# Designs tried in a protein design chat: VH-VL binders against Mediator of RNA polymerase II transcription subunit 18 (MED18). Part 16

Target 1, 219 residues: Mediator of RNA polymerase II transcription subunit 18 (MED18), of Arabidopsis thaliana (Mouse-ear cress) (q9sjz6)
Amino acid sequence: MSMECVVQGIIETQHVEALEILLQGLCGVQRERLRVHELCLRSGPNLGVVSSEVRLLCDLDQPEPTWTVKHVGGAMRGAGADQISVLVRNMIESKVSKNALRMFYALGYKLDHELLKVGFAFHFQRTAHISVSVSSVNKMPKVHAIDEAVPVTPGMQIVDVTAPATSENYSEVAAAVSSFCEFLAPLVHLSKPSISTGVVPTAAAAAASLMSDGGGTTL
Short names: E, the ipSAE of ESMFold2; O, the ipSAE of OpenDDE; V2, 0.75 times the mean of E and O plus 0.25 times the DockQ between their complexes.

## First folded at step 5 (VH-VL; framework fv_roconkibart)

Design j5 (from g4 with heavy chain S31Y N54Y, light chain E33D T97D; at its last look DockQ between E and O 0.03; V2 from the best seeds 0.00; counts 0 for: pae E 15.8 > 2, placed apart)
Fold by ESMFold2, look of step 5:
Structure j5 (fold): chain C 219 residues (1-219), chain A 121 residues (1-121), chain B 112 residues (1-112)
Amino acid sequence: as target 1 above (219 residues)
Amino acid sequence: QVQLVQSGAEVKKPGASVKVSCKASGYTFTYYAMNWMRQAPGQGLEWMGWINTYTGNPTYADKFQGRVTFTLDTSISTAYMELSRLRSDDTAVYYCARDSYDFWSGYFDYWGQGTLVTVSS
Amino acid sequence: DVVMTQSPLSLPVTLGQPASISCRSSQSLVYSDGNTYLHWYLQKPGQSPQLLIYKVSNRDSGVPDRFSGSGSGTDFTLKISRVEAEDVGVYYCMQGDHWPYTFGQGTKLEIK
C-alpha cells in the first residue's frame, strides 16, 4: 500500500533565498527546478464520484513535457491521526503519455481546476526519502493560458514537505518528517495542509543571519 | 552488512568507453548518494562526482563534464559510471563510495573494492 | 577548487612512536552551520580507502582511540599516539565543504 506523509507552510517571497541556502546546507544536494502544470480532474457520472482526486502533472522543465497521473486517496483519520503531526494519505503515481488528458475526457472526466507551480525542490536522503519544494502557485484566467498565469497568493510561496510511506511504516516516516521540519522552524512553520500557519515573526532575523555568512551556495 | 561490489578490471584502447558497475547491498540503496572517485597508479584520489540515488540526478566535477555519465538501476541496487573517449592518462582504479547518512553528507563511509581500467594501445 | 596540502608526503616512523600529519586547505572549511567538513582516510596497501575521522575529530566506528584529529578553519592535524604495524599505508585528508570535493596528496606512513 502506497501512502505519503505531508506537511505544508507558507513563507514570504523575500525570505525564500534564505530558505534555499538553509535547504542546500541541510540536504547537501543540488536544488532541482520545479515548473509543473497541474490539472485536477473529477470523475463524471459514468465512473461515479470517489473521495479521491485524479491529478495530471505535466513537467514543463523538460524539452519534451512529461506526464504523471497522481491518484490521491483518503487521509488517515481518527484518534491515531490526531496524535501525529503530519498528514498521512493514500497515494498512487504513474507515468503516462501526453494522450492521458484526452483519454480521461473520453472516459467522462471533467477538469475541475488547474494550477501552475513554479519554484524549486530538494530531495533529502536519510532515514526517509524527504522531498521539499518551495513554489509560487498560479492560476490561469482562462483554460491552458499558462503565459497569463497570476499568483494565487502574491508575495507568498508554498513550502511542501512530503515523504513516501507504507501502511507498515508511516509512523516512523511521520516522525522523520517531523524531526526534519524542526530544522526549518526559524524560517517557516510546517503543519498538516488543513491547518493554516502565518508568517513567522522571527523569519527576518533568521534570514539575515543565514545571508550574512556570504550568501553562497557552498555545501 | 553494507557492501559495494564493483565489476572486474577492464583493458581498453584509446578512444573507447568503459562502464563500471557498483552493486550495493545491506542498506536501502535510495537513502544514500553514490560518489565516484579514481586513483591513477602511484597517485592520489580524485573525486569525479556523485549521483542522487533517489532522483537519479548526477553532478559531475568540471574536469569530467562531457566525458562521464552516471546512471542507476534501482531495481538491483546498482550504480554505473561510464567514461568515454578514453586516454592513456585515464588509466586508474575507479571507486564507488556511499555518502554518509549524517544529514550534512560529504564524507564516504563505505567504498567498493575498486575497478582497474587500463588504457593502452 | 579548494587545494588540500598535506605534509609530510613521506613519514617514516619507529614502531611504538607517535606520528603527526598536517593538512592545510586553501580556504576555510567551516560551513554556515558551524560544522567543519574535513575528513581523514587511510588506504592500507592493496586496499580501498577507509574512513578514519570525519568532521575534524570524530572517529568512525571501529577506529582505535590512538587516532585523533584536531584543527580549525584551514589547518588540521591527524595524530597517532603509538604507531602499530597495521597503521602503514597512505593517509588522505579530504574536504567535503565545497564542490568539487578534493583530497590532499596523501602521506605515506612506513615503519623504519
Scores: ipSAE 0.000, ipTM 0.437, lowest interface PAE 15.8, mean pLDDT 81
Fold by OpenDDE, look of step 5:
Structure j5 (fold): chain C 219 residues (1-219), chain A 121 residues (1-121), chain B 112 residues (1-112)
Amino acid sequence: as target 1 above (219 residues)
Amino acid sequence: QVQLVQSGAEVKKPGASVKVSCKASGYTFTYYAMNWMRQAPGQGLEWMGWINTYTGNPTYADKFQGRVTFTLDTSISTAYMELSRLRSDDTAVYYCARDSYDFWSGYFDYWGQGTLVTVSS
Amino acid sequence: DVVMTQSPLSLPVTLGQPASISCRSSQSLVYSDGNTYLHWYLQKPGQSPQLLIYKVSNRDSGVPDRFSGSGSGTDFTLKISRVEAEDVGVYYCMQGDHWPYTFGQGTKLEIK
């Protein structure tokens, strides 16, 4: 079973340069540009509580933008899950065609909100494949109006630390992510994402919460 | 190869219910919405609604609201259409059809072979 | 509901001759993405409908090039350059832009 280990955080914009330097040293790889158009989809009405989320992500930094679908499942539960500082959840990721949005529309999904994330990322291999992204979260005043995007949380940026895992190795991966995050703690306000507590630990989550209350739009 | 195989013909009395199955194969069932249509003898096609095969959430045409139910058994890649309180004018061939995702949805690339439902006293 | 109107409803054609079917929608079928969601199906005698043309002018896989679709907004046309015996059946236009999906009445193509 495909899983993902996740830690999120926020950082003041004035400290981002320091974080970049730190990450450069820790990761030992070059920074990559990050420009991602993220569509968060919601199931249509008359559904019960759904713990899963569908996201469509378009990498705009490619000559030809490519789309990725992420199906984010439920978080691991239990005492073992609660005691670790890393969120472990089911996650399936796949590259899809540019028509993926239409597919999900046909499946009855609605656009809950969309974001434009702009910043940088580090991808490196240690005990696990760890990705660290630092990005501003932007909203579009009109659907898909990427060029008109404005910051949702001015002065703050989101830090995402993610690593793919499986049902067999998630403990090891989570430990690796946790250890890595200890180095980031002085600069980044890190948190374990929580979907149940109502706590908004990250700028992205804050943005999502602000946009979700306005209702979804037809794709 | 994509295939939709429907259940066999049904004969029902007025007031009864009928449940038609549509078994899908050759593709990931939960990646494509399933639509239901019907066609009365010698008549055209009528869209009845669709079901989200991923979430199980159905959407019905207004004409059939309260009388039709779409359900799934994803374990066997099967969609079901149940029509209740049958009347003579429900006599028709009922079709399941898969949405195509080449572009925007709204057309059906694969159809079941159809299921004749006859309602007669 | 969007009303789809086909003409003619009956189309007798001589083998080898061209055929043309008109479909008109009561509302525009142009979506915000610039695509037009008008589609054509053929139902051969005793068979299920099969997709012929999607989004006005795109032939489905396996559809011969003698079939062509055209149109814009609310007016659409299906053309067969040279009718063959296997083209006999009922042709339906369908709009996939508005809920609920709606079909034309169907055009029955027969060989004279």
Scores: ipSAE 0.000, ipTM 0.521, lowest interface PAE 13.0, mean pLDDT 87
ESMFold2 (binder alone), look of step 5: mean pLDDT 91; pTM 0.930

Design j6 (from g4 with heavy chain S31Y N54Y N57K S105D G106S; at its last look DockQ between E and O 0.47; V2 from the best seeds 0.00; counts 0 for: pae E 10.1 > 2, grease 20.5 > 18.9)
Fold by OpenDDE, look of step 5:
Structure j6 (fold): chain C 219 residues (1-219), chain A 121 residues (1-121), chain B 112 residues (1-112)
Amino acid sequence: as target 1 above (219 residues)
Amino acid sequence: QVQLVQSGAEVKKPGASVKVSCKASGYTFTYYAMNWMRQAPGQGLEWMGWINTYTGKPTYADKFQGRVTFTLDTSISTAYMELSRLRSDDTAVYYCARDSYDFWDSYFDYWGQGTLVTVSS
Amino acid sequence: DVVMTQSPLSLPVTLGQPASISCRSSQSLVYSEGNTYLHWYLQKPGQSPQLLIYKVSNRDSGVPDRFSGSGSGTDFTLKISRVEAEDVGVYYCMQGTHWPYTFGQGTKLEIK
């Protein structure tokens, strides 16, 4: 089973440069540009017992933009899950054609909201393949109006720490992510994403909540 | 070897409070959440809640909200359960139990020996 | 709360004979990706409960293979292929899918 370990955080824009320097040292790899158009889709009918979220991500820094679909499944939960500082969830990722959105619409998915994330990322391999992204979260006043994107949380950026995992190694991956996040703690307000808490700890989550129909949490 | 050792039996009057300790050994205390259950004489098991042993954040069953408090002393790998405003129906054996290491699963792999709390006038 | 109903509540068994305990939940215990958090505990006389089966059919370490768990959705079964004297005690099913966690009433297994 395909999984993902996730830690999110927020950082003030004024400290992003310091974080970049830190990450450069920690990761030992070069910074990559990040410009991602993210579509969050919601299924009308519930998919299975646990609702799943579909995200379509387009890397806009590619000469020819490519789309990736992420099926975000249920998260680990309970006392054990709460014990660790890393969210572990089911996640399937695959590259898809530019027509993927139409396909999902045909399947009954609806656009919940869209975001434009702009910043940088580090990808490195240690015990786990860890990706760290630092980005501003932007919304489009009009659907797909990327050029008109405006910051959702001015002065704040989101930090995403992610690592793919499997049912066999998620514990090790989670530990690796957790250990790595300890180095970020001085600069980043880290949290484990959780819907159950009702708290929106990240700019992205906040943006999502604000952009979703019916509202959500406030910053 | 994993061991959970609880404090001794308690006898309390109605309206009093009781604090039960659970000392863990044989593993890293802060790696596993600690659950609390109770069992009235001749009855089944009742889940009371858990505490995150790393953050100290407790989660209580609704039935016990406002009356139970979970705390920690991580320096000695000990969890505490305090139940206040005791009444006769609180008479039970109280158990601490470690949550499983498999974070997908919510079950208890190791249990304390139990602490009898008797509430009587 | 999810109600867990065990049957029977009393189970007298002859040594060497098989035993079966049923556990029914008032709601489906299926969680994400088909995971089902139904567990079995054994409380031997004068002892604390001990984990027997987790996630419907997985034996805990040290649990003899004469114990087996099965079921899905709302109906679960614990089976003992050949009851031994050390199997005496109260068996509890527990659901860990829904808040709050709840236990069955317990099934007291005794030797005839």
Scores: ipSAE 0.134, ipTM 0.680, lowest interface PAE 1.9, mean pLDDT 88
Fold by ESMFold2, look of step 5:
Structure j6 (fold): chain C 219 residues (1-219), chain A 121 residues (1-121), chain B 112 residues (1-112)
Amino acid sequence: as target 1 above (219 residues)
Amino acid sequence: QVQLVQSGAEVKKPGASVKVSCKASGYTFTYYAMNWMRQAPGQGLEWMGWINTYTGKPTYADKFQGRVTFTLDTSISTAYMELSRLRSDDTAVYYCARDSYDFWDSYFDYWGQGTLVTVSS
Amino acid sequence: DVVMTQSPLSLPVTLGQPASISCRSSQSLVYSEGNTYLHWYLQKPGQSPQLLIYKVSNRDSGVPDRFSGSGSGTDFTLKISRVEAEDVGVYYCMQGTHWPYTFGQGTKLEIK
């Protein structure tokens, strides 16, 4: 089955250029522009401890926008998850048509929130496929009003590191992601995402979460 | 082959402390949390908590908070459980058990042989 | 804490006959869709517990296929299709969905 490994951090906008240069050096490839409209859908009622989550991603960085669906499974928990600083979750991804939103509404999903992510990404395709994105996260004051989007975290950007995994290799992919994150110090501290629900964090909440993780002895 | 070898039986007086060791072999020690359970004579199993073997951070069941301490010596792949202010009802077999590498759940795939701790005057 | 209740507590059985053990939790053990964290252990006489079944229905390596687990939500069953002499011992269910982890009180399987 399909999984992904995820870590997340924040960086002040004034330091983004330095991080981009570091990533270009590490990656050896040209950055890609990132401009994505993300719709987070949740089913209800919740039949377990963690609700089922669907994300519809529309890539706006092309003449005809393309759509992708990500079905995100339950969050990691327990002693095994505590042993490593990387989030591992079940995830199924597929290309879809623009009609996917209507289909999920018909299946009983509801729009929880939507975001516009604007920035850049790097992709490392070697023994492990690692994707790094650095983006401003923006919310819409009205549903689907992309042109009216405003920053959720003024002065901060979100750094996401993800890698696809399987039930057979997720431990090795997690180790590769953890090792990669060490190269991005001292510019950004990356840890498991602080988002455990569909609620969008503020820069202050994200920074406080990362500071509390870094306030102990990290190795 | 995975093995967990615990220290030998102990006889203690009420009010004393006991420290049980659990030496791991056959796997990378810091990749798997170590759990501790106990079983009083003729009774069922009781979970006491676990320790993160990479960071050394313990998590204790509320019943044992304040009396139990989990520690590690990673250089010899060994976990320790210390129980203080012993009472007669702490008489039990104490087990260490390796947690699964399953990020979704916790189940104990390998167990130590058990250490009998007897508390009597 | 989540209470795990096993039935029966004592299970005498004739060799070659089936056996069934029930485990009921005070709360649903569904963590997320498709993920229910209920496990079964066997403690043979004079031995440490050993894992039999994890996540409701998955047999651990080396466990004979005469053992099977089933159930959902709050009600779970361990079945032995044909009891062998080496199956004697105490069977425990355990839940891993809620902190703290809790065990059932045990079911002692004996040969009549």
Scores: ipSAE 0.006, ipTM 0.528, lowest interface PAE 10.1, mean pLDDT 81
ESMFold2 (binder alone), look of step 5: mean pLDDT 94; pTM 0.954

Design j7 (from g4 with heavy chain N54Y N57K T59K, light chain T97D; at its last look DockQ between E and O 0.04; V2 from the best seeds 0.00; counts 0 for: pae E 12.3 > 2, placed apart)
Fold by OpenDDE, look of step 5:
Structure j7 (fold): chain C 219 residues (1-219), chain A 121 residues (1-121), chain B 112 residues (1-112)
Amino acid sequence: as target 1 above (219 residues)
Amino acid sequence: QVQLVQSGAEVKKPGASVKVSCKASGYTFTSYAMNWMRQAPGQGLEWMGWINTYTGKPKYADKFQGRVTFTLDTSISTAYMELSRLRSDDTAVYYCARDSYDFWSGYFDYWGQGTLVTVSS
Amino acid sequence: DVVMTQSPLSLPVTLGQPASISCRSSQSLVYSEGNTYLHWYLQKPGQSPQLLIYKVSNRDSGVPDRFSGSGSGTDFTLKISRVEAEDVGVYYCMQGDHWPYTFGQGTKLEIK
C-alpha cells in the first residue's frame, strides 16, 4: 500500500533565506522553483478519523503544465501514531489529464478550496526520498483566477516535508523524515498536520480553513 | 521475550498519591507507546491513557485529567503512573500494556502483571 | 464514549461444547481500509488480561484455532468451537476506534 510521511510547519518570510541556506547545505541539491495550483476536492462523509480528500495539482513551472491527482487517505491513528513524530497516511498519486476535474465532478466530488503555492523545493534521496518545500499560500478571489492570487497568510510561508512510503517501510521512512526535521528545528517549528489540535499549525491548514466556507463549487 | 514487570502492591490513605512503575524488557522501549488501564475489584477494564515513550508526551482519558501523570525513565525502560488525590473508588489493579503499533489504531499485545492499589481509611 | 455491551455476562459451558459471546458497540466502529478495531481479551483467573483476537478476527500468536472472531458494524462475536478447561476466565471486547478506548463488561466463562 502506498503511503506518505508528512511534517509541516510555518516560517516567517524574513527567515526563509536562512532556511534556504540551511536546506542547501543539508540536502546537497539545487533548489527547484515551485508553482503549484492545487484543487482540494471532497466527496461525502470522511472515512475514518482523518478526512480523505482528492487533490488535483498542476505544476505551473513546466512548459506544458501537467496535472497530478493525489488521493489522500486515512492517517495512522492511536498510540502508534503519537509514538512517531511524523504523520503517516495513505496516499496515492498519478498523472492525469487536464480533464480530470470534470471526471471527479461527475463522480460527485466538489471543490472544497483552491490554492496557489509559490516558492521553492528541495528533492533529495538518502534513506528515503525526501521533499522539502517552502511556499507562500495564496487564494484566488475567483475560481481558477491564478493571476489574481493573493496571500492567505501574508508574511508567513509553509514548510512541507514529505516522503513517499509503503506499508512495508513507512517506519523507516518516518524515522528518516523525523531525523531530517531535527536539523530544521532551529528555524521552523515542525509538527504533524492535524485539524484536531485546535491550533492551525500551518499556513496551508489556515488557508484550507478560511476557504472551506465557500462550499462546493461546480465548474 | 517481551516482558512488562510492575511494582508491588500499594496501600494508601484517601488524599494520598500512588506511583506505579512498569519496567519493560525484550524490546526497544522507546519504539512502543505504553498504555495504562485499571480494574476495580470484580469490575471490568478501564483505559486511563497512554504515553509516548520516545517523547514522553502523555494522553489521558478525560476522567483522569488533572489527577494522573504518566512519566518515563527511558534509561531503565520504565514507565510510571502516578495517581493523586486518591479515593476509595481508586482501589483497583492497575496495568501497563504495550501498544501494538497498528497503523489505524491500537490494541494491547503485552500486559504487566498488574499492581493492586488499595485506598482505605 | 462508545459503550460496549457484552452478552451473556455469565457463560457456563460444558467441556467440549461450543461457546459464543456477543459484543455490541453503541456506535459503529469506523471501517477504514478494511480494518475494524474490535479486539478480544481473555483474563484468566488471577492473571492479567491477554490479547486473544485483534481486529475482529485475527488470532494473536499462540491462540488456538478453536477461537474465532467475527462481526461488522456494531455487532461482533467471539466463538470457541470446543471449550477447554484452560479457557476459563473473563472475556472482554474492546473498541479501539473511538477515544477513549472502552471495554465491554466482560463475560465470565465457567465450566459446568
Scores: ipSAE 0.131, ipTM 0.681, lowest interface PAE 1.9, mean pLDDT 89
Fold by ESMFold2, look of step 5:
Structure j7 (fold): chain C 219 residues (1-219), chain A 121 residues (1-121), chain B 112 residues (1-112)
Amino acid sequence: as target 1 above (219 residues)
Amino acid sequence: QVQLVQSGAEVKKPGASVKVSCKASGYTFTSYAMNWMRQAPGQGLEWMGWINTYTGKPKYADKFQGRVTFTLDTSISTAYMELSRLRSDDTAVYYCARDSYDFWSGYFDYWGQGTLVTVSS
Amino acid sequence: DVVMTQSPLSLPVTLGQPASISCRSSQSLVYSEGNTYLHWYLQKPGQSPQLLIYKVSNRDSGVPDRFSGSGSGTDFTLKISRVEAEDVGVYYCMQGDHWPYTFGQGTKLEIK
């Protein structure tokens, strides 16, 4: 069973260069450009009793745009989950053809929202395969109008840290992600994202859910 | 001092393959992507693609997809470009260039000296 | 692909006079993040290209201040305030925002 460990945070745009330098030093790798059109689909009422989140990802930084589907399933729950510092959830990711969107519409899925994510990513391989992305999240004022996209939260960028996991190793992967996040703590606070199983958050809701007590405020 | 040194000129027959090397020095090789360009005689510059020097993952311009292969030998800080099924219109000077490490860049701050590849029957 | 169109393609200039090269893209190079990935290179006779200006207006290290870049959206300009003999060569604009990266046709600057 395929799973992933996830934490997220928010950083002010003025501090992104410092975070990039830190990530370069930690990983010793070149950054990759991130330019992804993300279409978030929800199952319609005709697909059964349990809804699911499907995201279609179009990588715009390729000679021919490539398409990926993500099935996002249920998050780990219960007392054990409350003691783990990262979100652990079911997730399956596969490459698909450019016709996948039309196929999901024919199956009764509906477009919930779409985003353009623009930024950079680092891939870190040590005890676990960790991916870190820093991106502006942009919304389209008109469907599919990516050339007119505007930032959801101007002056801020989202930091995503993810790692693939299985039902057999997720605790080890979660520990690796948690340990990695400690190296970033001076610049960004990373925590479990606020998401609902079976409900796809909007870009604005996702940005708001990532806001935690940052520098200069008292809890 | 950053330096990119390419292999020497080559003459090939149509249908053959050519492999051009680009040896880097003066910087951490795996921290900067390597780009490849070509320039036909009397013509402008044409971007062929790049390779991530840490992961080894290439990205190719659509025009060259299926004919070009980028590879690395990180132990000697060297990038390679191989072009197969050569045609006479592949006659050009081939350049490697280091991608800058900067936000949202796509500019090449250091270039190799160029490698002339001549394809003639 | 984004087409980069330079004007003029041939530019004979009297030594010491100003020069101006235009570059137009077939679509905007400034998108969701507000950055403009338009760059200029100079290829001197018998040499490989060298970076001159990055991101519209930033001079590379060691480039004389008589070179300047400007523009936005789809229209960009490289200016040389006083052409010197060492400025002879072919100037290329390049966009690094949209896949694939593309160059203009080149502008050959010559002393007349």
Scores: ipSAE 0.005, ipTM 0.544, lowest interface PAE 12.3, mean pLDDT 81
ESMFold2 (binder alone), look of step 5: mean pLDDT 91; pTM 0.936

